# Designs tried in a protein design chat: VH-VL binders against q9nrl2r1430to1533. Part 9

Target 1, 104 residues: q9nrl2r1430to1533
Amino acid sequence: GGVHELSAFEQLVVELVRHDDSWPFLKLVSKIQVPDYYDIIKKPIALNIIREKVNKCEYKLASEFIDDIELMFSNCFEYNPRNTSEAKAGTRLQAFFHIQAQKL

## First folded at step 4 (VH-VL)

Design m8
Fold by ESMFold2-Fast, scan of step 21:
Structure m8 (fold): chain C 104 residues (1-104), chain A 122 residues (1-122), chain B 107 residues (1-107)
Amino acid sequence: as target 1 above (104 residues)
Amino acid sequence: EVQLVESGGGLVQPGGSLRLSCAASGFTFDDYWISWVRQAPGKGLVWVGEINPDSSYINYAPSLKDKFTISRDNAKNTLYLQMNSLRAEDTAVYYCAREFRYGSGTHYFDYWGQGTLVTVSS
Amino acid sequence: EIVMTQSPATLSVSPGERATLSCKASQSVSDYVAWYQQKPGQAPRALIYGASTRATGIPARFSGSGSGTEFTLTISSLQSEDFAVYYCQQYDKYPYTFGAGTKLELK
């Protein structure tokens, strides 16, 4: 628990952020540029928010951290049609995450 | 009226350094990602890198990441490009360009500055 | 990196004619392609994004099409102010890459 868990979560978030396919997930979707996003997506989240939660020790269990990452991908696939670059990036990044998450 | 104005270009010797500036006006600067793009005389456009609104993420063309540093000062509405270890091949007009990002399929450079010329003498 | 190949390098045409410019990606970029126009001594100007959507203020004679690896910019009924260099760009993956340009010149 504690420090070990935070270090593992932070390391994984850093690897996700540095991945080529992280671009749709780095920050919250702009309501100015994508006004219908928040009508469709009720629980918006992004890697910068997840990293902030890690740094504030808000994840007490690995399952809570994994749930937030999976929510991020779920939102991507709900909003973006499967043939979009955002959905394709999400598919590749989610596969990468599933491999890395086995270490947790 | 959206405007981007580059400055800081000039003649520099090989191995030298320059710091370019891009002054923004007519829009909320800290809402936008902004890129640097260069163009050698008589050649095409080459993307240098980009920076997000809060400077937490900066992406570079792989060939340039160890040589150039992008930063911004939102209080001054100004973008910077620090250029080190310059060589003749870095001679180009350097443009700053605003990125318009909107939903799936929308991402392009909607406004460009007039550019500033950097000449590296060999 | 994704290589964008434009053809022809130079296209000689007369006013009133139709010009067709080609852009090919080395791998699929979906429809994440933009086109820019550049006149001598000037900054590039955005024409098309998302392969086929005209940017604000761009005349209807400019149209884009394509998806995957093959893209086309078409200019119908060429005007004198259309003689310029045209660049395609992919924004699907880092690094963003441009084609080498097609120069549209007076015949």
Scores: ipSAE 0.000, ipTM 0.572, lowest interface PAE 13.4, mean pLDDT 86

Design m9
Fold by ESMFold2-Fast, scan of step 21:
Structure m9 (fold): chain C 104 residues (1-104), chain A 121 residues (1-121), chain B 107 residues (1-107)
Amino acid sequence: as target 1 above (104 residues)
Amino acid sequence: EVQLVESGGGLVQPGGSLRLSCAASGFTFSNYAISWVRQAPGKGLVWVGEISSDSSYINYAPSLKDKFTISRDNAKNTLYLQMNSLRAEDTAVYYCARSKGWYEGYAFDIWGQGTLVTVSS
Amino acid sequence: EIVMTQSPATLSVSPGERATLSCKASQSVSSNVAWYQQKPGQAPRALIYGASTRATGIPARFSGSGSGTEFTLTISSLQSEDFAVYYCQQYNNWPLTFGAGTKLELK
């Protein structure tokens, strides 16, 4: 909570969205395009959902925001084998996030 | 000979910090991804995290991401594990283990002897 | 995360018998499964990589099989030195995960 915290969360989400490796994370995985995704991933999340939660003031603690971002990466690594372009994009974006999250 | 030797373990108080080292010899350290694996007394093996040969990726077990930092110094043939905010449940033997594979790591072929970390007051 | 389930937790067998150890993944891990042997006071020792490839120096009585979600370690004609704890591990997805282990003990 707080205006300064909401601005920080929004700024970080925008930086993630604009990162070259954000493409697997921008919106929820399509059930039509990837039918088995929702059989494997029980807590789906994406950057558009996280941004909406920031704008609706649904994060009461910075740890809750960080946990949702980490859930997004965890889902990526659980669904996508380590040698895929999705998993590799995820590792780079997660490293970028960890550096930026130190400012929270 | 190919060898990994852990050091830096010992007794720490809850809330404390420790840095473990893993010294590599007998092989080109900079060509291998290396993991930390821990084992609580009488319990099973738990993967802590891994670092790629060039540090371009570092992945952690989700339960440990907020407490542990893995780094390496290829010029010194040494791997590190920085452990912060330690609790009794972090008491374990900590192993470093070498993996090599074309897609960012592989099964472990070489293990160190382990270093014991005891978190107790 | 991918959960690796080993069964049985303990297997009591006699020397000369065949032991079959099971490892199940909560989702497909292809053939990216390893098996490790651990004796008291020692670091784990690699036995099998890629579900079925024996590590260097491992006796032929150890064999691995399986793909996808079902994996088996078989020890034919058990020797006295084989009584230990055996762990399976998947390295297909992050985080890397181990089974809880199967303890092979003398009957």
Scores: ipSAE 0.139, ipTM 0.769, lowest interface PAE 4.4, mean pLDDT 88

## First folded at step 7 (VH-VL)

Design j15
Fold by OpenDDE, look of step 9:
Structure j15 (fold): chain C 104 residues (1-104), chain A 123 residues (1-123), chain B 107 residues (1-107)
Amino acid sequence: as target 1 above (104 residues)
Amino acid sequence: QVQLQESGPGLVKPSQTLSLTCTVSGYSISSGYYWHWIRQHPGKGLEWIGSIHRSGDTDYNPSLKSLVTISADTSKNQFSLKLSSVTAADTAVYYCARTDYYLGSHRYGMDVWGQGTTVTVSS
Amino acid sequence: DIQMTQSPSSVSASVGDRVTITCKASQSISSYVAWYQQKPGKAPEPLIYDASSLESGVPSRFSGSGSGTDFTLTISSLQPEDFATYYCQQSYSTPYTFGQGTKLEIK
């Protein structure tokens, strides 16, 4: 159960990273490029962090994994107006994730 | 080599619908990130009309008075532009263009353009 | 909407000159800026994307720089074929917007 679930998380992260709309989410936002980001976003997260957590078996439940992914999207939509390239990419990637997550 | 070609009537009467098609060759529109329509009024600068993502999501310029509709036909490797209720203000050279994507890096520049097609709105 | 204020509107220069064109965004747009060259009767051709990345096939005398609100296109040594109109464009948010253009003329 646990091993199979871990593999599923790994595969899903791989698919998310390979998605064309993953570019806003691959790594944490640079404070240099976006100076006010961390004043607004209090729980920053990115796909590379989530991948590391998966590799370290830190997710014991699928809900924990899903929560981190949803947090990632939530952060994006909180900081970025809906008409921004990041928000648009996030919307599409989240939709993809929701479809894939149903397979977990 | 990727090529884009605009086609459609060069003359449209006021209040009618302007319809253009962009035919893409050497590249599948399903592989592109964004497909754009841009126009240039005589002697003026460039104006973005709208875009369609390969998923079918569309974005339009809200400043346009005409109703904008952009669609894609993957079977024909084409995407189209419709402007309803056109006026003389819609007289322009119309361009279609592409934005591509490279894994790990966004690329929002329009890297390939059609040669443009002139559309005149006149009674 | 995000405004892209381009300057100068026109510039006269000679072959071999260093030319600089600037574009100022009405708000921070990170590096979501592209530059285009347009010759009379022709479609715009891409020069720079992501503020500083050179498009394939573009001569190395062209360069772009900037982030946030201030962006620059530089031609290090002007060539005869470089006389044209140049445009900046933001792709940070819709509607995508262009600068007013800079006409580069021979002195």
Scores: ipSAE 0.787, ipTM 0.915, lowest interface PAE 0.6, mean pLDDT 94

Design j18
Fold by OpenDDE, look of step 9:
Structure j18 (fold): chain C 104 residues (1-104), chain A 123 residues (1-123), chain B 107 residues (1-107)
Amino acid sequence: as target 1 above (104 residues)
Amino acid sequence: QVQLQESGPGLVKPSQTLSLTCTVSGYSISSGYYWHWIRQHPGKGLEWIGSIHHSGDTDYNPSLKSLVTISADTSKNQFSLKLSSVTAADTAVYYCARTDYYLGSRSYGMDVWGQGTTVTVSS
Amino acid sequence: DIQMTQSPSSVSASVGDRVTITCKASQSISSYVAWYQQKPGKAPEPLIYDASSLESGVPSRFSGSGSGTDFTLTISSLQPEDFATYYCQQSYSTPYTFGQGTKLEIK
């Protein structure tokens, strides 16, 4: 097989996943672990889902990609109080994302 | 094996600043999640003082009367605690501790502790 | 702040006994609870994290359970080395808070 360069979206997702603060965002929240999550969050999303969308070329615009990432963070901050580990991780990861997104 | 060791003066006068250092070995403070300071007043329970993330972000217990400052020195693999304007209420055994991540999983416990250092506030 | 109400404050038991310690959080904290054992003159040692996960090297006679507001530490068969003070801790949000402690004494 041929070698393909990762797209900017692919690269950014990889960087987000590898970030130390990605743990709240790697996959969808478990309904078993957090029974009320989906009562509150109506548009759940996670990095694995975003990665799949990138792989399937579902993002035609950078803004669409960014919107999903921002939704991911928005969900985190909606559900988690500011002083939780999840929210703190989200804050740091979002800051990282904003810096990297400027390169898109 | 990761080890934490507290160090600093065991006696501090009232109104002075308490300064402690936690030296970490076997693990880089540039990794992990949070590095904590916890204290235990004689005959009492445990009180969380504050934490520092390896990124430099700090979080402090707002109930403490003394001003808390936590910092890290990656070059020495240490993080420190300063309590200003101490009183007798700050007399305690002080512990440093660690919370870490596991890949793809969260770790909320303080899995490694120092042996503790006694600090007495007295004139 | 989240309060962790631990009970009992003290308990007397014999070797081989089943011992249960409970902690109640003032609000729902999911599974963000850790348990520690502390012996006199020593630092706390971790037993349980994430409410029910056993720390490495901890004997299987220790177990944790619970979610939301009610949490339990259980020692299935008390051993001589288990006489100590135990603490629960919430790691849901800062400031992190501990229970008052439970002193487990020999009967």
Scores: ipSAE 0.135, ipTM 0.768, lowest interface PAE 2.9, mean pLDDT 92

Design j2
Fold by OpenDDE, second read of step 8:
Parts: C-alpha cells; sequence; structure tokens
Structure j2 (fold): chain C 104 residues (1-104), chain A 123 residues (1-123), chain B 107 residues (1-107)
C-alpha cells in the first residue's frame, strides 16, 4: 500500500512537471523578481518541493499529497488574477491533476 | 524560419461573418504557446481580438467576445478567426501573431507576426 | 481592462538623437510589457519583451526599462531606419492592450 502509493505520487509529480503548463510551479517564486509575493502567500510551495517530500517519503496518505498540490494551485490563484498567463496555466494544470488524482 | 501568413476574403458585406486563417510554417502550432489575432483600423492603433492555446483553450477580448470564435487545426498547422455580424467598424488590417515560452525565460510578447491581411466591410 | 497610456503621441528628432518614449499602465503589471516598431504598410515587429529584454536581432541602441506602472523605451542614437511608429503592450492579463502609439518623425 505505502510503496504503491509512493510510486503513484512519484509518477504523478513527473507528469505534472512534464506538462506544458508546469512553468509557474517548477520552483518557488523569486523574492527578487516578485518582492511582494511572500507578503501575500504564507505557505509557499512548488513542484520541486513536493517532489522532494515524495522522495523523502513524507506523504503517508494520498490526502496529504493532494493537499500540497492543491495548496500550490491555491497560492497561484490567490496571487495571480484569473486572466494572467500564470493563472491560466494553473487552471489547465489543475484540471489535469484532478483527472490523474482519481487514480490515487 | 518561423512564418505566419493570414489569408481570407478581403471584402465582407455588413452583417456577414469575417473568416480568416493563419498558416504557420517552420514551427508546429502544437509546440507553440499562444496564437493571437490582432487588428488595426486604418490610421489607428492595435487591438487584441483573442488567442488560442495549442490545447484548444481560447481567450477573447470582452468587447468582441460574443462575436468572435478562434479555432485551431493542428493537422494543417493553422488557426482561424471568425467574426460575426460585421460592420464598417470591423474594417481593418488583421494580423496573426505568436507568443512563445522558452525554458528559463518568459516571453509574453508577440514575437512573430504575419504580414497582415486587409479586410474591408462594405455593401 | 488595463489601459496603457503612451506618450508622446508624436516626436520629431534627428539622426543621432536620444529618444525616449514612455508608457503608463492603469495598474501594476509587473514587468509584463513589450515594445513594438511598426513601419507604414508593415506588421509590428518586436523590440523589447519583459520590459527590458532585447528581442533577438534588435540593435543594442534600443533599450527598455521600468516595472509596476511606468515603462520606458529608449533609442540611444537614432538611425534613419528608426523612424516609425512605436507601441507598448501589456501582457499581464487579458484583454491584452496596447498604447496609443508614438510616431517618430524626422525633424
Amino acid sequence: as target 1 above (104 residues)
Amino acid sequence: QVQLQESGPGLVKPSQTLSLTCTVSGYSISSGYYWHWIRQHPGKGLEWIGSIHHSGDTDYNPSLKSLVTISADTSKNQFSLKLSSVTAADTAVYYCARTDYYLGSHRYGMDVWGQGTTVTVSS
Amino acid sequence: DIQMTQSPSSVSASVGDRVTITCKASQSIRSYVAWYQQKPGKAPEPLIYDASSLESGVPSRFSGSGSGTDFTLTISSLQPEDFATYYCQQSYSEPYTFGQGTKLEIK
């Protein structure tokens, strides 16, 4: 169960990273490039961090993994207006994630 | 070399539908990011009409949304514009353009444009 | 919609002159600004993207600066081929909008 779930998490992260709309999410937002980001977003997260947590077996439940992914999208939509490229990419990637997450 | 070329009727009657096609060469639209339609009324500035992502997602200018449809045909490496119920105000040069994303770089401008095609709305 | 207020609407200059064109956004748009050059009967050509990044093949006499709401295009030493109309554009959010344009004419 746990090993199978871990493998599923790994595969899903790989698929998310490879997705064309992953570019806003690959790594944490640069404070230099976006000075006010961390004043607004209190729980920053990115795919590289989630991947690291997966590799370290920090997710015991699928719900924990899903929560982090959803947090990642929530942060994006909180900071970026809906008509921005980042938000649009996030919308598409989240839809993809929701489909893939059904397999978990 | 990447090239975009607009094509379609240069004359459209009022209340009819304007139909244009942008043919892309030297680059697959399936590998692109956003594909745009822009127009320029004679002697005026530039107006963004809408765009289509290679996934099929579309975005339209709210001022034209109810009248505009953008679609893509990956098999022909083309994307198209339809503008319904045209009036004299729709007389313009119509351009197609591209926005691309490169790994490690955000290119949000329109880096490649077609030559433009003139469309005149007249009875 | 985000308005891009471009100034001046026209400017007369001579070869070798330094020319500055400004664009003000109605709200903060980070660095999501592009600049284009358009000659009569031709399509716009990109000059700058992301406010300050020079497009490939564009001469180094062109430069862009700014962030937030105020942006500037500068031509350090005007050349004969630079007489044209210039446009700023925000790519922050749809609908994408352009400045009104600046016609750069020979003095």
Scores: ipSAE 0.553, ipTM 0.869, lowest interface PAE 1.0, mean pLDDT 93

Design j20
Fold by OpenDDE, look of step 9:
Structure j20 (fold): chain C 104 residues (1-104), chain A 123 residues (1-123), chain B 107 residues (1-107)
Amino acid sequence: as target 1 above (104 residues)
Amino acid sequence: QVQLQESGPGLVKPSQTLSLTCTVSGYSISSGYYWHWIRQHPGKGLEWIGSIHHSGDTDYNPSLKSLVTISADTSKNQFSLKLSSVTAADTAVYYCARTDYYLGSHRFGMDVWGQGTTVTVSS
Amino acid sequence: DIQMTQSPSSVSASVGDRVTITCKASQSISSYVAWYQQKPGKAPEPLIYDASSLESGVPSRFSGSGSGTDFTLTISSLQPEDFATYYCQQSYSTPYTFGQGTKLEIK
């Protein structure tokens, strides 16, 4: 097929995934690796899920898209202490997201 | 151009609180990413004390014996350091510094430093 | 805490020499390393960020390389103004930590 321009949501997800600090967020947390994660986090989400929702056009408003991204970061900060690599990566990625989100 | 300047008493007595202020000019602290305090004991290396994120969240070096408090005043474009119950071990040159955020760039070094201010803890 | 082991502690060199300083992290820190130059009585000045990115205004004779745990600062041709103490720093996680420093002295 032909080359198509990515939507704003698609492009932002691509940029988030490509970011060096995306590694904690690419997929859902493994229950095997983190047994208590889902006892604490009640609304798990990750970039691959958000990407799928974007691809399926499930986001009708930018606010809905932003809410899911913010939930992803909120989960990270709720579970991980501030000084952990995951939390620090989340902090940096969230800052990047906030800058990009202003363009939506 | 962005400039940082440390200020505060150069002499503090033991058990008292060390208080320093970093005044930022040419740049809003609300636009920065992290604002840091670093110190250097005489003839020694560099030690990170703590940081404040532009959101107001703080992070401190857990190895410090003194209680660390970092705060920001956006109205004055300043951020401050307080070390409680200081000892002679807290004698050092104290620096404030900035880590800026560059979109599309992972710039996490401290790209702007103050000139430093000497603090001596002595009775 | 992440330790940054810097070597050598001191090095003597002549103008025009190639100088290499190394820094080893106690764990993988990707490319989150910065290098600083400090002259006596002055504040540290940034040289390199993100392991290999040159700070604005820094001469091209300075370069940084490395990823993971092993990092290097290289001065391709030493100039008189380059004699100073150099520090590496990791910005991967807190507490942020510095190398012990390398004093570059004139031979």
Scores: ipSAE 0.015, ipTM 0.676, lowest interface PAE 8.5, mean pLDDT 91

Design j22
Fold by OpenDDE, look of step 9:
Structure j22 (fold): chain C 104 residues (1-104), chain A 123 residues (1-123), chain B 107 residues (1-107)
Amino acid sequence: as target 1 above (104 residues)
Amino acid sequence: QVQLQESGPGLVKPSQTLSLTCTVSGYSISSGYYWHWIRQHPGKGLEWIGSIHHSGDTDYNPSLKSLVTISADTSKNQFSLKLSSVTAADTAVYYCARTDYYLGSHRYGMDVWGQGTTVTVSS
Amino acid sequence: DIQMTQSPSSVSASVGDRVTITCKASQSISSRVAWYQQKPGKAPEPLIYDASSLESGVPSRFSGSGSGTDFTLTISSLQPEDFATYYCQQSYSTPYTFGQGTKLEIK
């Protein structure tokens, strides 16, 4: 995909960040606010990190990009019970992502 | 300023459906986080009934005996509550309320409430 | 469901007194607790969000603290307008639940 693929990744990240349900995912979870988070989640990731990787052209394949996004959601659902606001937001955002990812 | 106001019949017969509407002004329900219905039986505490997200996602209190339905009408900037097959146990003051989220604000609660509307279930 | 055990159910106090109300969650809910004040015939009004964040316009004599399972609402110096019923609420997960309430009365 080269430049075109990178542009698509950039645009998708922008759309994810602007989504109303992006708030749990914008940056890494604070260890101060959630002391046990990193005891449970071993591969933390967030949209700001993914955006940085996109900007640095670290994704050579769309599958790599998608894997990081899916990891982000997986972490959310692993840590947060289903009926939390974070999990609910994650469910909606993931659905949005799956629709947008079809365009990649 | 954001305002919520409940409206609907104050008297409902047993086995009928209780219907209420919350009208929101000063704020679009399409931009809100969650919109809630809460009730308070006479002399008792507060009970969460359910919520609706602006996306249309709903969440209901499973402990309620009556069937709960919450819906939203963005064109009217309203959201509604329906309780089917009501009994005397559904007699209460009913409130609508809002939860809004601002990035970094950590507002976990209901920041705006309606004034409440009394609903009595009686033959 | 998450239970919020609030105490005391009632308290008598005088103007100027320090008043403390507590809520205990049946499980850890991080800081996801709100406090409300309700006067007779009126809707609840928010006081505290996220366990310790004061709502705009609420006097500084009100404060909240706690995390995990134990939470506290404190009125440092009770004023005449503070006599009311207070409720805690968990906003961690649905169904959202409230404490039983604490009626603060004049001694």
Scores: ipSAE 0.542, ipTM 0.865, lowest interface PAE 0.9, mean pLDDT 93

Design j24
Fold by OpenDDE, look of step 9:
Formats: C-alpha cells, structure tokens, sequence
Structure j24 (fold): chain C 104 residues (1-104), chain A 123 residues (1-123), chain B 107 residues (1-107)
C-alpha cells in the first residue's frame, strides 16, 4: 500500500524529529564544526534528507527507509565515541525507532 | 525561575552511605536533558560525580572509589545521590546542576546550579 | 579521560585590565567547552557554553573562543565584581572534567 506506507514513513519521521534525542540527526554535520567528519563518514545522511526522500516518494520498500535510518545511526556510532552525548542520544533514539518500526 | 536545592546530612561516618537529594522547582526534571552531581573538596577544584538523563539513564565518574548511585523521582521533582562506603576523601561541598536542551542549540554546560551542601566524613 | 589543563593558576590584575585565561584539552573536543565563575562560599555560575556562546545575563565583556584543543576566556575590561576563580569544563564526553581553576586577584 503505497499511500499508507508513505503516511507511515512520514509519521515516523515526524516522531523521530520531535524526539528529545533527535538533535544530532536533524541535519547534516557541519564541516566547519567538525572538519574531519566527511573524511570518515562516506555516506552522510540526516533526518531532513530522509524526510525529503519520503516527501518525494523515493522509498519503494519499507526496508529502504529502514536502511537509511540505520545508516544515520551507524554514522553516528562510527564517528562519535561511546560516551559522547551524540552517541548516547543516538542509542536512545535508535531504540525508540526500533519500537516504532515494528508498526511498519 | 528554575531553582535547585541540595539537602541531606552534613555529617556522615566512614564506611556509611552518603545520601543527598536535589529538589528542583520552577522546572520539571522530566523536561531537562541531564541532571548532575558535582563536588568540590575544600580549597580544591570541581569534580563531576555523575549524571542522570531525564529518561532515567545514568552515567558515573569511574575514578570515584565509592559506589555511586543516582536516581530520580519525577513525582517529587527530585533526583538523588548515594555514595556507599565513604571515607574522608568524600568530604566536600556537593552541588546539583542542570544541563538543558534547546532546539537548534546544544547547552552542554551546566546552566543552573544549587547553592551546594557541605558534607563532612568523620568518626 | 580527557584532561583540561588551565592556565594560569592565578593572575593579579587591576580594574580595567584585559584578562585572558586558557584551557588546553588532552584531545580534540570540538567546541564543547563551558566556562564558570565561582566566588568564595558560592556555587559556580555559568559564563560561556559551546566555547563561545554567552550565557544569558552575562556581561558582554566576557567572551570565549577556541576549537579543538585550545580554548580561551577573555574579560575585555575587568570590573570589581569579576575577581573570582574561573573554571573551564569539557562537555564532549563523560567523565566530564574541569580545569584546575584560575584565581583572579586584585593587584
């Protein structure tokens, strides 16, 4: 169900953005603030980009949508040490996402 | 206005458990990002003890010899500190503090502090 | 753990002077540094967050700068109420750590 799935993706993105731990993920990392980020992370992604893809109906399968969200978290954990606020926020947000994704 | 206030016994015997409570007013602890305990030995600098996230997740300073436990009671709008098996090294002024979350701005610093409470460990 | 090396340990200055305090982190911590002012018998009060952002209500004579490992707190024109001890803190990762402090005394 394309329309229903699209709505589900939209709703989930909204819930992720509204989550208190979404702040590391709202938009792409600034190269100015983090000069070496893009030397390490080769497939950068953020919630605003994922939202745009949802709005443009670029996700044909739920698995594609989930893959992008998981990539977003993977990037966070690859770059940020375990005890950073970003990694901690990512851990909590990912847990929230996994619960919500079961509804897809 | 947001206010934090530490409370608890000012004197604790060695090997006992130090217990403090931070009462928050003018702001819900469920709305904050992190709630911290910090201490300051007499005439010394500041030492972070640990924090609790509004979700209940805790983080502690691994360098502390005493077992640290931080908990929150949302119904009372309080969070607490327990240090087990205290020694003279735990004598200090203890502060509770807050780190808040702002949309579009990360406030990693501790923007609101309690006035502190003195705890002396002595026989 | 991340070490914050603060300098100087103490400094004597006069009203109207420009004062600079520095902190060096043992590793790169981006811009996640806060500065605090503490007067005797009082709790620390926040001055700067995110290395250069002024806390609400803090006079504009206070400023912070730096990124990576080197950070600076500057008081452009020292006022009588500014004599106190100042601390830097990294908020990059736990355990959070503070500099050893800088006592700013009247000359």
Amino acid sequence: as target 1 above (104 residues)
Amino acid sequence: QVQLQESGPGLVKPSQTLSLTCTVSGYSISSGYYWHWIRQHPGKGLEWIGSIHHSGDTDYNPSLKSLVTISADTSKNQFSLKLSSVTAADTAVYYCARTDYYLGSHRYGMDVWGQGTTVTVSS
Amino acid sequence: DIQMTQSPSSVSASVGDRVTITCKASQSISYYVAWYQQKPGKAPEPLIYDASSLESGVPSRFSGSGSGTDFTLTISSLQPEDFATYYCQQSYSTPYTFGQGTKLEIK
Scores: ipSAE 0.154, ipTM 0.768, lowest interface PAE 2.9, mean pLDDT 91

Design j30
Fold by OpenDDE, look of step 9:
Structure j30 (fold): chain C 104 residues (1-104), chain A 123 residues (1-123), chain B 107 residues (1-107)
Amino acid sequence: as target 1 above (104 residues)
Amino acid sequence: QVQLQESGPGLVKPSQTLSLTCTVSGYSISSGYYWHWIRQHPGKGLEWIGSIHRSGDTDYNPSLKSLVTISADTSKNQFSLKLSSVTAADTAVYYCARQGKYTWGSLYYMDVWGQGTTVTVSS
Amino acid sequence: DIQMTQSPSSVSASVGDRVTITCKASQSIRSYVAWYQQKPGKAPEPLIYDASSLESGVPSRFSGSGSGTDFTLTISSLQPEDFATYYCQQSYSEPYTFGQGTKLEIK
């Protein structure tokens, strides 16, 4: 844990951000562009927010970090039908995340 | 500038397999866009056939799924369409197109199209 | 599958006219709508994406609006080069589907 664990979180976030399928997740959904998003999604989160939390050492446990990442994906799948590009991207990115998370 | 170009035989006999290739220039197909095939029967509208992502993930129109195969060759920067057991109903202009990816709120459209290639199914 | 019902099928208009084409989705598709222009013997070219965003290089006389199920393409002042066939398209879910098209002809 500790600094070593935080470093692992930082690295994983970097890898997630750099992934080709990260585009739906880089920042919060725009209310202007998606007016009904926040009517449906009550706990919005994105990679930039998670990055900030990591940088501020707000995660005490790996499980907290993982929970936020999983929430991010959960939001995507809740809002987007399965056969949308966002959901497909999310599926790929989540699979990548699950593989990388095993190294934590 | 990104360009797409369809190529393949313009004439196919019934029950044979239609094979087309889309060659992409000015952009790598492995860079994160989606790549589509669309066709247009003479005097008709546009019909989506399917698409492929660089990951190899494919999606097909259910009306054609059993007959369609889309593949990609990143080394040649090409992606291809195979349509088996063709009939006269498959006579059409076939287009390949690119669909970009955007962040949340920026939605998808086919921003670059090939010029199209005519395929006639005839005995 | 999501059906895109486009209307009218054809319209005759004169240069300078205001032209409106509509597209109705069989279900809510948010703003996942694009509009294309196709001239005879040519590939479709994008005009509008995300229901209301103007494609780069497209004249400002073109505009799109709508969300949910009802969408509109408007040409504020028709120019000679605008006579063509127009298509709406949904990208909300696969399979992607197009409207039947609207042929814009010279009156």
Scores: ipSAE 0.025, ipTM 0.734, lowest interface PAE 4.8, mean pLDDT 91

Design j5
Fold by OpenDDE, look of step 9:
Structure j5 (fold): chain C 104 residues (1-104), chain A 123 residues (1-123), chain B 107 residues (1-107)
Amino acid sequence: as target 1 above (104 residues)
Amino acid sequence: QVQLQESGPGLVKPSQTLSLTCTVSGYSISSGYYWHWIRQHPGKGLEWIGSIHHSGDTDYNPSLKSLVTISADTSKNQFSLKLSSVTAADTAVYYCARTDYYLGSHRYGMDVWGQGTTVTVSS
Amino acid sequence: DIQMTQSPSSVSASVGDRVTITCKASQSISSYVAWYQQKPGKAPEPLIYDASSLESGVPSRFSGSGSGTDFTLTISSLQPEDFATYYCQQFYSTPYTFGQGTKLEIK
């Protein structure tokens, strides 16, 4: 049911945040540090935003939750070349997410 | 206290494989973020060879002519370096080092180094 | 590959002097920079991580600054034990690369 799914989303977000490869995704990219980021990425998102949406029960379907997580990774890979530390971290975190998401 | 120590043969013949091991004490390699191999040719600067993430994910310096292989053995709390088909250009002091991570903040730097081990490639 | 152009290659200074070493990255690398000190016959020792964070046990006379492409290591008041070779390193992307080093010598 919806309540159980919400709890599952909450737990998964907690696990993602605690993962040691979560550092690129904890909050939105700083425009000061990366001036061109928002010229390229049109739908910015981060784990803190996703967590807030979970807490507000904005996800009615698991697919909506998964879509936001995948968007987060997609943004990372769109902006960062594969050999960057962010992309490498993202690759590992996404793999972790895919495993955990199977439990939803 | 976290300590790293390199070990392996100090002399390798050309075309052979250089093998080194870094033994970590006082800290689990499974808890580290990256484990690195770095070398320094006599009288030269530092060169990154490669790294292994605690998950087993590896990265290597593509500029190296020798084939690089880095692996980890959690049971022994060690990680290793292999360079195949070595030449005189691979003569150097070899260091292993650690990069750690703290939740919420990356800590990019090598905060712990081994003392280094000298490897000479000579016939 | 990202190039780290370090300057100067060598510098002569006296005890008590303020010393500044710079590294310029060939592209923007955020704050993914570390600094090391190496004495002859010894392994490099960490000084700074993440461009401006002081490693544990490192004297406060050492400081790092910069973001993007320009980074600096500063020794506010040089001590006798500070004469050594210094290196910067980037962790933005592989291959991780070092500056060519700066040898700090006694004037």
Scores: ipSAE 0.737, ipTM 0.906, lowest interface PAE 0.6, mean pLDDT 94

